# Designs tried in a protein design chat: VHH binders against c3ng28. Part 41

Target 1, 373 residues: c3ng28
Amino acid sequence: MLIIIRPSGEIALKSPRSRRNFEHTLANNIRSVIKEGKIWRSQGVLFLEVNDNNKNIEELSKVFGIASFSPVMSIKSYNNNLEDIINKAKEVFAEIVKGKIFSVRAKRIGSHNFTSLDVQRKVGEALYPFSRGVNLENPEVEVFIEIRNDVAYFYYKIIKGPRGLPVGVAGKTVVLFSGGIDSPVATWMMMKRGSIPVILNFNLGGSVHRKFVLEELSVLRKWSGGHKLKLFIVNGTDVLIKLSQIEKRNRVVMLKRVMYKVAERLCDKANAKSITTGESLSQVSSQTMTNLYVTEYGIKYPIFRPLIGFDKEEIVELARKIGTYEYSIKLPEYCAISTKARTSVELDEVLKDEENLNIDYEKVLENSEVIEI
Short names: E, the ipSAE of ESMFold2; O, the ipSAE of OpenDDE; V2, 0.75 times the mean of E and O plus 0.25 times the DockQ between their complexes.

## First folded at step 14 (VHH; framework vhh_7mjh_2)

Design v1 (at its last look DockQ between E and O 0.47; V2 from the best seeds 0.00; counts 0 for: pae E 3.4 > 2)
Fold by ESMFold2, look of step 14:
Structure v1 (fold): chain B 373 residues (1-373), chain A 119 residues (1-119)
Amino acid sequence: as target 1 above (373 residues)
Amino acid sequence: EVQLVESGGGLVQPGGSLRLSCAASGFTFSRYYMSWVRQAPGKGLEWIGRIYTSGDTYYDPSLKSLVTISRDNSKNTLYLQMNSLRAEDTATYYCARWGRYLSDLFDSWGQGTTVTVSS
């Protein structure tokens, strides 16, 4: 089976050099997820020749950078012979339009002795006897013919891709990945912009926490364009015990600052230029404007919060679509950090406590368990 | 009422072993993380380790080879096995329940049981 793959429109708007790089990365990503097949670029699209199975369709639907794709039948149009196109259209489409109201869409790339309208009209005439009629505005089925130079492609399915940019074109981001509902969605959103996530997890819930984080990452791995996901697991209990020296109401913000500072060291190690969190403004008391400002104060890398403007229901909808929701809701409730954080902590107080704690962030990272998924 | 009652302390010889128990009541024991904490005379509190609801454990690195924490959820009992005891292990040993929110740390403590390592 031959598949025409249409890159996201955003890629077409890039400079010629960037477009080539993005298309090359997209092709490599497809090659990584579709094990046996041939892929090549041609005049703004990609072609994939592969054995027909439902797994290939499902995998392509999760490759960022794809706007849509279509399985096609094809013929060579010797001497620009419209009759060969009409005959092949009947072979491919007769059963598809049978008993249905249909339309024909055609487009051309190259020089031909006929117009796209000629193709639409002639093929429509040839298919009409099999059908219940034609309706160009609201057909029950739409069939497509794309003529590229001397080859005509025939399809009737357009399968939507996730759009976005190919994973790998936008560098790396370190994701603070708790394993709740929000952090997997934030990870997905960064991959949609072409970033490779490096996962940092502060384990607070033992083997149960680790299990569901791994399950969520296995789901996200299906969206990574063939890039493996590197997971760093830090034992969060040791960090919590060290925080016993400070006021209870400040511990959540201070724990997050520890997470950010460890993430900063991981950015250096992994050559990542940003930190990503699943935080949403005002969703909980620890995520007020003031607390977020204090949490990130003095961090040298940009902090991306793709969900900053989302409410919980919107995040849940995305989590269900991505496939991580069912695992996120199984995390133990009693592993929750706190809902009793002060709604506005004092920066100077937090910085003084931080100085006194003198945590060795490099050693916290060095003591992590590293897993590749 | 939440109650935690430690037992099993006493006088032991250096190099010996001791098993402490903590009987829990007034809450659903199987749904809470638990810890042992100790305090030597005239010193601050020293955290020994944590046991999760799954039975997983995590210990202070300096004590990892010397102690084992376990739980029997059917008997609502937490245990601390200590081996190769030294004079520096002399302390009052406390059973502690982690709060519903982990950042609160411990929300309930026992009265403690005293271990004296001497001879």
Scores: ipSAE 0.290, ipTM 0.694, lowest interface PAE 3.4, mean pLDDT 88
Fold by OpenDDE, look of step 14:
Structure v1 (fold): chain B 373 residues (1-373), chain A 119 residues (1-119)
Amino acid sequence: as target 1 above (373 residues)
Amino acid sequence: EVQLVESGGGLVQPGGSLRLSCAASGFTFSRYYMSWVRQAPGKGLEWIGRIYTSGDTYYDPSLKSLVTISRDNSKNTLYLQMNSLRAEDTATYYCARWGRYLSDLFDSWGQGTTVTVSS
């Protein structure tokens, strides 16, 4: 089986050097996901040759950087003979257009003694007797011919990819991963922009919390372009116990700040240049504008909040699309840390508390469980 | 009134084992997370571990191999099994109840039971 893969439109807009890099990364990711076959780049598209029994082809729909892909039939060395193209088109498309209103789309790359319009017209004429008619504006079936130098490709099925950029092109980001609905979606969004996520979880629910986090990550792994996911699990209970020394009203905000501080240390170790969270503005009491300001104050790395402008319903829809929703909703409520948080905490107060707590963030990270998925 | 009463402390030789108990009353014990905390003379509070309502447990990494926390909801009792005790394990041991919400942390404490590890 031969498949033509079309990169995301965004890739085509890049400089030649960047484009090549992105396409190269995309090819590598596809290799990782498909595991078998041959892949090569040619004239702005990728070709993938696989065995007909390859079960991983459907996974291309989850490879970021793919706009679409199509199984194709091809003929080689047609000697610039349009008649050979017409004959092959009849073979491939006669049954497809049978009894249908159809249209033919042709594209050429290279030098030929005929035009794309010639191909469309002649192939259309040849297929017309099998069909119910031709309609260029609103066909029931559209068939495609791409002639690339001395090879002609025939297809009628176009499968949509997820678009975005190939995972890996944008570096690494440390994700504060709670296992709720939001953090998996945020992770997915960052992968779509080409980032490799490094997962940081503060376990607050024991084995149950751990279980669902791992399930969610198993889902996300299908979107990672073959990249392994590294998970750091911190004992959140230990951190909370330390926070018993400060006022109750400040504990949630302080916990978040501790998470950022530990994430900062992980960025240093993992060569990540950003921290990502699933925070949405005013979704919960701990996620007010003021609290976001206070929690990230002094953090060395950019804090990405891809969901900052999303409402809960939008996030849930994305979670369903991704496939993490069914696990996230099973997470026990006691794993939520945002309950009864102060809506506005003063920066000076938090900094004073932080100083008094004197938490060793490196030690917290060192004591974490590390899992590769 | 919420009451937590620790027992089982005493003098033990190095390498010995000890089991502490915490009797809970005044609340639905089975619905609360419970923890053990200790304080050595002249030192601050040290967290030992936590047990969830499910019976799942978390421990301080430095103590994980030496302690086991368990609970009997039918008896409203929390337990701390300690093995291979060392001199540095000498402390007053407290049981503490976690609040309704995770952010509440500890909202009730026992009076403590003293463990002395000495030859």
Scores: ipSAE 0.034, ipTM 0.549, lowest interface PAE 2.9, mean pLDDT 91
ESMFold2 (binder alone), look of step 14: mean pLDDT 86; pTM 0.858

Design v2 (at its last look DockQ between E and O 0.33; V2 from the best seeds 0.00; counts 0 for: pae E 2.4 > 2)
Fold by OpenDDE, look of step 14:
Structure v2 (fold): chain B 373 residues (1-373), chain A 119 residues (1-119)
Amino acid sequence: as target 1 above (373 residues)
Amino acid sequence: EVQLVESGGGLVQPGGSLRLSCAASGFTFSRYYMSWVRQAPGKGLEWIGRIYTTGDTHYDPSLKSLVTISRDNSKNTLYLQMNSLRAEDTATYYCARWGRYLSDLFDIWGQGTTVTVSS
C-alpha cells in the first residue's frame, strides 16, 4: 500500500532550510510510529509504502506535522500518455462515482503535454457514464489525480491529520505534570508545537497517583511522534514535610514555587529551555495573576502556560479528544495540590520563607524515580 | 484535647524488628491522613510515610522496603512496622496528623518515641 502524506501548511511557509529540517523530522517520526515500510520525501509531500496489513496506519492521525494523508493507487505514465491516466481512473473510480454526483480534481508537478484541466475534463468525461452527474461546487464524491513527473497517483479518501509541527523541532520542555485534567492537555499542546516533553511529577498520592500518571502518559505517548517520554517522579510528601514549617496560607504557593525550582534544575539536566504547566488564570485560588507572578519569580527559563486563557469546559473537551480525561477524573482528590490557597501572597514573604526553608532542589531531583515510557 | 501518643520505642539489635504505635484522641481519627516522621540525633526531620483514610500508603522510596504503615480506626491507632533495622535507623519517631489539604499539614504531633539500634 502506498500513502501520500501532506505536511502541515505551516511547514510550507518556512524557509527552505527549516522546511527541509521539519520534513526530515516528520519523516523520522512517521518511521518511528509505523515501524515498517519505506518513507521518502518528494516535492513537498511524503510517500509511505507499507504492507497492506499494517495496523499502525491509523496512528498517522496522531502524528503532529501531518495535515492529511491518502491511500493511493499509482501508475507510471511514460511519454505523457493521458490515455493511460484516463484508463486507470476508470478502473479506480468507476465504482466510487457510480450513481453519485462527482467531481474530479487534478494536480500536476513537472512537465507534461497536457494540463490539469485537461486531465479533469477527460477523466470527468470518462467517468460520467458511471455517475449520476457532475457538480464542481457540491459533489457527493470527489476523486483526485496527482501527476508528479512520470507517476500518476489516484485517490478519493483524505484522512485528516492533527496538523501542528513535528515533535522534536522545537526542543525539550519540562512539564509540571500533576495528573489532573489540565497538565496532560498542556503537554499535548506543547507536543503539537514540536516540543518533546520531559515530565516532572510530584507524587502526593502514592501508588494510585503514580498509576494514573502513567496511564495518562501512555495516552500521550501515542501523540509523541515516536519519541520516548521521560518521567521524573519526586516524592512530594518529602517536600511537604518541609513546608509544614511555614504559614499555612503560603504552603500552596510555596509548593508551586518549589516545583518550579526543581523544574529549573531538571531543565539544566535535560537540556530543556522551558517549563510548561497546565495553569489557567483564575481557575483556582492558587492561579491568580499575583500568585503566578510570585511562584515564577526569578526562574531562569520561560514558563509556558498554554491553557492560561482556557476555561475548564474547553480544557475538558480537549482532554476528551486526547483521551486522558477518563484517567484524570479518577485521580483522588488528595492528589490535588490545593483548593484553599491564598489568592494573593506577598513576594517578600514567600522569598523569606524560601530562604528559611533552604530546600536542596538538586537533591530533590536526584532522589526522584526515573521512568521512560 | 487533641493528642497523639507514640509508644513501642526502645533498644533493638541490628537486623531486628520493631513495631511502633500511635494512639490518637480528641478527634475523629478515621477522617485524617496520618504520617510517621523521624529525627536522628543531629539531623533534620525525615519523612517515613503516609497513610490515607482509605488505607492506601505512600512511603519514602529509601525506606519503602523496610517499613509498613497501617492503621486501625476502631482503636484510633496508627502503626509503624520496621524490619531489618540498622544503626542509621536510630532516631526519635513521631506520628503526625495530616489533613486533607495543604493547609492542614502536620497540624498535630506526638511527643515521639526513641528507637536505638545497637549491638
Scores: ipSAE 0.157, ipTM 0.629, lowest interface PAE 2.0, mean pLDDT 92
Fold by ESMFold2, look of step 14:
Structure v2 (fold): chain B 373 residues (1-373), chain A 119 residues (1-119)
Amino acid sequence: as target 1 above (373 residues)
Amino acid sequence: EVQLVESGGGLVQPGGSLRLSCAASGFTFSRYYMSWVRQAPGKGLEWIGRIYTTGDTHYDPSLKSLVTISRDNSKNTLYLQMNSLRAEDTATYYCARWGRYLSDLFDIWGQGTTVTVSS
């Protein structure tokens, strides 16, 4: 089976050099995901030829950088041989238009002894006897003919892709991944911009917490364009015990600062240039403007919060689309960071407590369990 | 009424062993993480370890080879096995339940049971 793959519009609008690089990365990602397929570029699109049609559509629908794709039938035609195109269109489309109101769309790349309108009109005439009629504005079924040089491609399905940029074009980001609803969605959003996530989990719930984080990452792995996901699991219990020395209401912000500081060291180790969180402004008391300012104060790497402007229902909707929601809602309460904190912690108090705690962030990271998914 | 009651403390010779028990009542014991914490005379609290609902454990690194925490969910009982005891292990030992929020850490404590290691 042959599939025409249309890169996202964002890729198509880049400079010629950048576009070629992004299309090459997209092709590599498709090759990694599809297994046993042949892929090549041709005049702004990609073609994928596969010997195995099982589940290929589902996997391709999760490759960032794809705007849409279509299974096609094809025929090599002699130049200016419109009758061959008409005959093949009848073969492919007769059952598709049977008893239905239809339309024909055609486009051409290259030089031909006919116009796209000629193709639409002649094919429409040939298909009309099988149909219930033609309506160019509101058909029940639309059939497509794309003529590229001496080859004509015939399709009637256009399957939407996830758009975005190919995973790998935008470097690495360290994701603070609790396993709740928000962090998997934030991870997905960074992959959509072409970033490779490096996952950092502060384990608060032992083997149960670990299990659900791994299940969520298995889902996200389907969206990674064939890139493996590296998971670092840190024992969060030891950090919590150290935090017993500070005011109870400041502990959530301080825990987050510890997470950011460990994430900094992981950025150095993994050659990542940013930290990503699933934080949303004012969603919970620890995420007020003031508390976010204190949480990131003095952190060396940019902090990306792709969900900063989302409300909870919007995040849940994305989590369901991605497939992580069903696992996130099973996570036990103690595996998540508390939703309550002092709504306005004071920077100088937090920095003084941090100095006094004197946590060895490199050691915390050294003691992590490392899993590749 | 939620309650934790420790038992099994007493006098032990150096090098000896002792098993402490903590009987839990008034809550669904199998759904909570538990810890042992100790306090030597005149000293602060020292966390010993945590046991998860699944039975896996995490210990303070300095005590890891000397202690074993276990639980019997059918009897609502938490255990601390201590071996190769030293005089410095003399302390009051507390059973503690982990809370659901960082602000509290431990939300329920037992009365404590005293262990004295001396010859």
Scores: ipSAE 0.396, ipTM 0.762, lowest interface PAE 2.4, mean pLDDT 88
ESMFold2 (binder alone), look of step 14: mean pLDDT 86; pTM 0.868

Design v3 (at its last look DockQ between E and O 0.37; V2 from the best seeds 0.00; counts 0 for: pae E 2.3 > 2)
Fold by ESMFold2, look of step 14:
Structure v3 (fold): chain B 373 residues (1-373), chain A 119 residues (1-119)
Amino acid sequence: as target 1 above (373 residues)
Amino acid sequence: EVQLVESGGGLVQPGGSLRLSCAASGFTFSRYYMSWVRQAPGKGLEWIGRIYTTGDTYYNPSLKSLVTISRDNSKNTLYLQMNSLRAEDTATYYCARWGRYLSDLFDSWGQGTTVTVSS
């Protein structure tokens, strides 16, 4: 089976060097996901040839960098009078248009002695006897012919891909991954921009917490373009105990600052250039403008918050689409950072407490459990 | 009303073993994480370990080889097993319940039970 794969439009807009790199990475990611097949580039598209019984082809719908893909039938060569194209169109499309109102769409790449309209008209005439009629404005089914130089491709399915950029083209980001609803969605959004996530989890809920984090990452692994996901699990209990030394009202922001500082060290270790969180402005009391400012104060890596402007319903809708929602809602309340915090903490208090706690962030990271998914 | 009552303390010879119990009432014990905490004379509080609702545990690294925390959810009881006791293990031992809110940390404490390790 032959499949035409259409890269995301933004790849075509890249400089020639970037475009080659992005298309190469996309092709490698597709090969990693499909495993067995031949892939090659041709004039702005990719072709994938696999056995007709390959069951993994639907996985292409989760490969970032793909705008759409179509299984095609083709004619390797044809004559000037379109007869071969018309005959093949009947073979491929007769059953598809049977009893339906249909239309034909054709396009051409290259130099030809016929027009796309010629193809549409002649193929439409040949298919009409099988159909219930033609309607160019509102067909029940639409069939497609794409003529590329001396090869014609025939398809009637256009399967949408997730678009975005191929995972791997945009470097690494360390994701603070609690396992709630928001952090898996933030991870997905960073992969959509071509970034490889390095997952940092502060375990607050023991084996139950670990179980659901692993299940969520197994779902996200299906979107990673064949890249394995590296997970660092830190037991957060030691940090919680140290927080007993500071005022109750500041503890949530302080815990998040500890998480950011450990994430900084992981950025250094993993050669990542950013930290990603699932935080959304004003969604909870710990995420007010002031508290976010205090939380990231003095952190040397950019903090990406792909969900900063999303409300909770929008995040939930995306979590359902991604497939992580069903696991995130099973996580006990204890396993998430408390939402009960002051809406406005004092920066100077937090910085003084941080200095006094003098946590060895490198050692916290060194004590992590490391898992590759 | 939440109540935590420790028992099993007393005088123990060096090298000996002791098992402390904490009877819990006034809440659904099986739904809460629990801890043991101790305070030696003249010292601050020292956290011993946490036990999760599933029964898995995480210990203070400095005490890990010396203690075992367990729970019996059918009896609403938390246990601390201590072996190879030394004079430095002399302390008041407290049973503590983790709060549902991070900012609260421990939201309930027992009265404590005193362990004295001496010849």
Scores: ipSAE 0.502, ipTM 0.817, lowest interface PAE 2.3, mean pLDDT 88
Fold by OpenDDE, look of step 14:
Structure v3 (fold): chain B 373 residues (1-373), chain A 119 residues (1-119)
Amino acid sequence: as target 1 above (373 residues)
Amino acid sequence: EVQLVESGGGLVQPGGSLRLSCAASGFTFSRYYMSWVRQAPGKGLEWIGRIYTTGDTYYNPSLKSLVTISRDNSKNTLYLQMNSLRAEDTATYYCARWGRYLSDLFDSWGQGTTVTVSS
């Protein structure tokens, strides 16, 4: 089976050098996901040749950087023989257009003694007797012919990809991953922009917390373009015992700050250049403008909050689409961090507390469990 | 008034086992998470583990000793079973109450009971 894969439109807009790099990365990711067959780039598209029984083809719908893909039939058209194209079109499309209103779309790349319009017209005429008629504006079925140099490709099925950019083109980001609804969605969004996530989880709930985090990551792994996900699980007990030494009203904000500080250390270690969170503005008391300012104060790396402008319903819809929602909702409430946080914590107070706590963030990270998914 | 009273500490030989108890009063015991914390001489506080209102438990992964936390709500009592004790397990052991939220973390402590592991 042969498949034409169309890269995201964004890739085509890149400089030639960047475009090649992105297409190369996309090809590698597809290769990793499909695990068999042959893939090659040609004239702005990718071709994938696989066995007909390949069960992984459907996974292309989860490979970022793909706009769409189509199974195709092909013939070599020697000497610009339009008749061969017409005959093959009849063979491939007669049953498809049978009893239906149809249209023909043709595209050419290369030099030919005929135009795309010629192909559309002649193939349309040839298919007309099998059909109920032709309508270019609102057909019941659309058939496609792409002629690329001396090869003609025939298809009628277009499967949508997830678009975005190929995972890996944008480097690594450390994701503060709580296991709630938000953090998996944030992770997914960053992958869609080409980032490889490095997962940092503070385990605050034990084996149950760990279980659901792993389940969520197993879902996200299907979107990672074949990239392995590295998970660091921090011992939350070591951090929480220290937090018991500060005022109750500051504990949630301080915990977040500790998470950022540990994430910063992980960025250094993993060569990541950003931190990602699932925070949404004013979704919870700990996520006010002031608290966000205080928590990230002095952090070396950019903090990305892809959900900052999303409401809870929108996030839930995305989580359902991604497939993480069913796991996230099972996370026990006691794993939640921020139900009664102070809405506005003073920076000076937090910095003083931080100084007094004197947490060894490197040690916290060193003591983490590391899992590769 | 909230009261937590630990008991069961004492001298134990290496490899031995010990069961600590914490008697709770002055609050609805069954509605609170409970924790065990210890402090070795010259060291900081170490969180041993927590038991939820459901009976589920979360233990500190860094602990080498085998521990089991349990509770009897009918007796308002928290338990810590420790097995295969080592010298490094010598510490004062505290029970602490934890409310539903992080802000309620360790909002009440017992006086502690001392465990000494020595030959």
Scores: ipSAE 0.426, ipTM 0.769, lowest interface PAE 1.4, mean pLDDT 92
ESMFold2 (binder alone), look of step 14: mean pLDDT 86; pTM 0.868

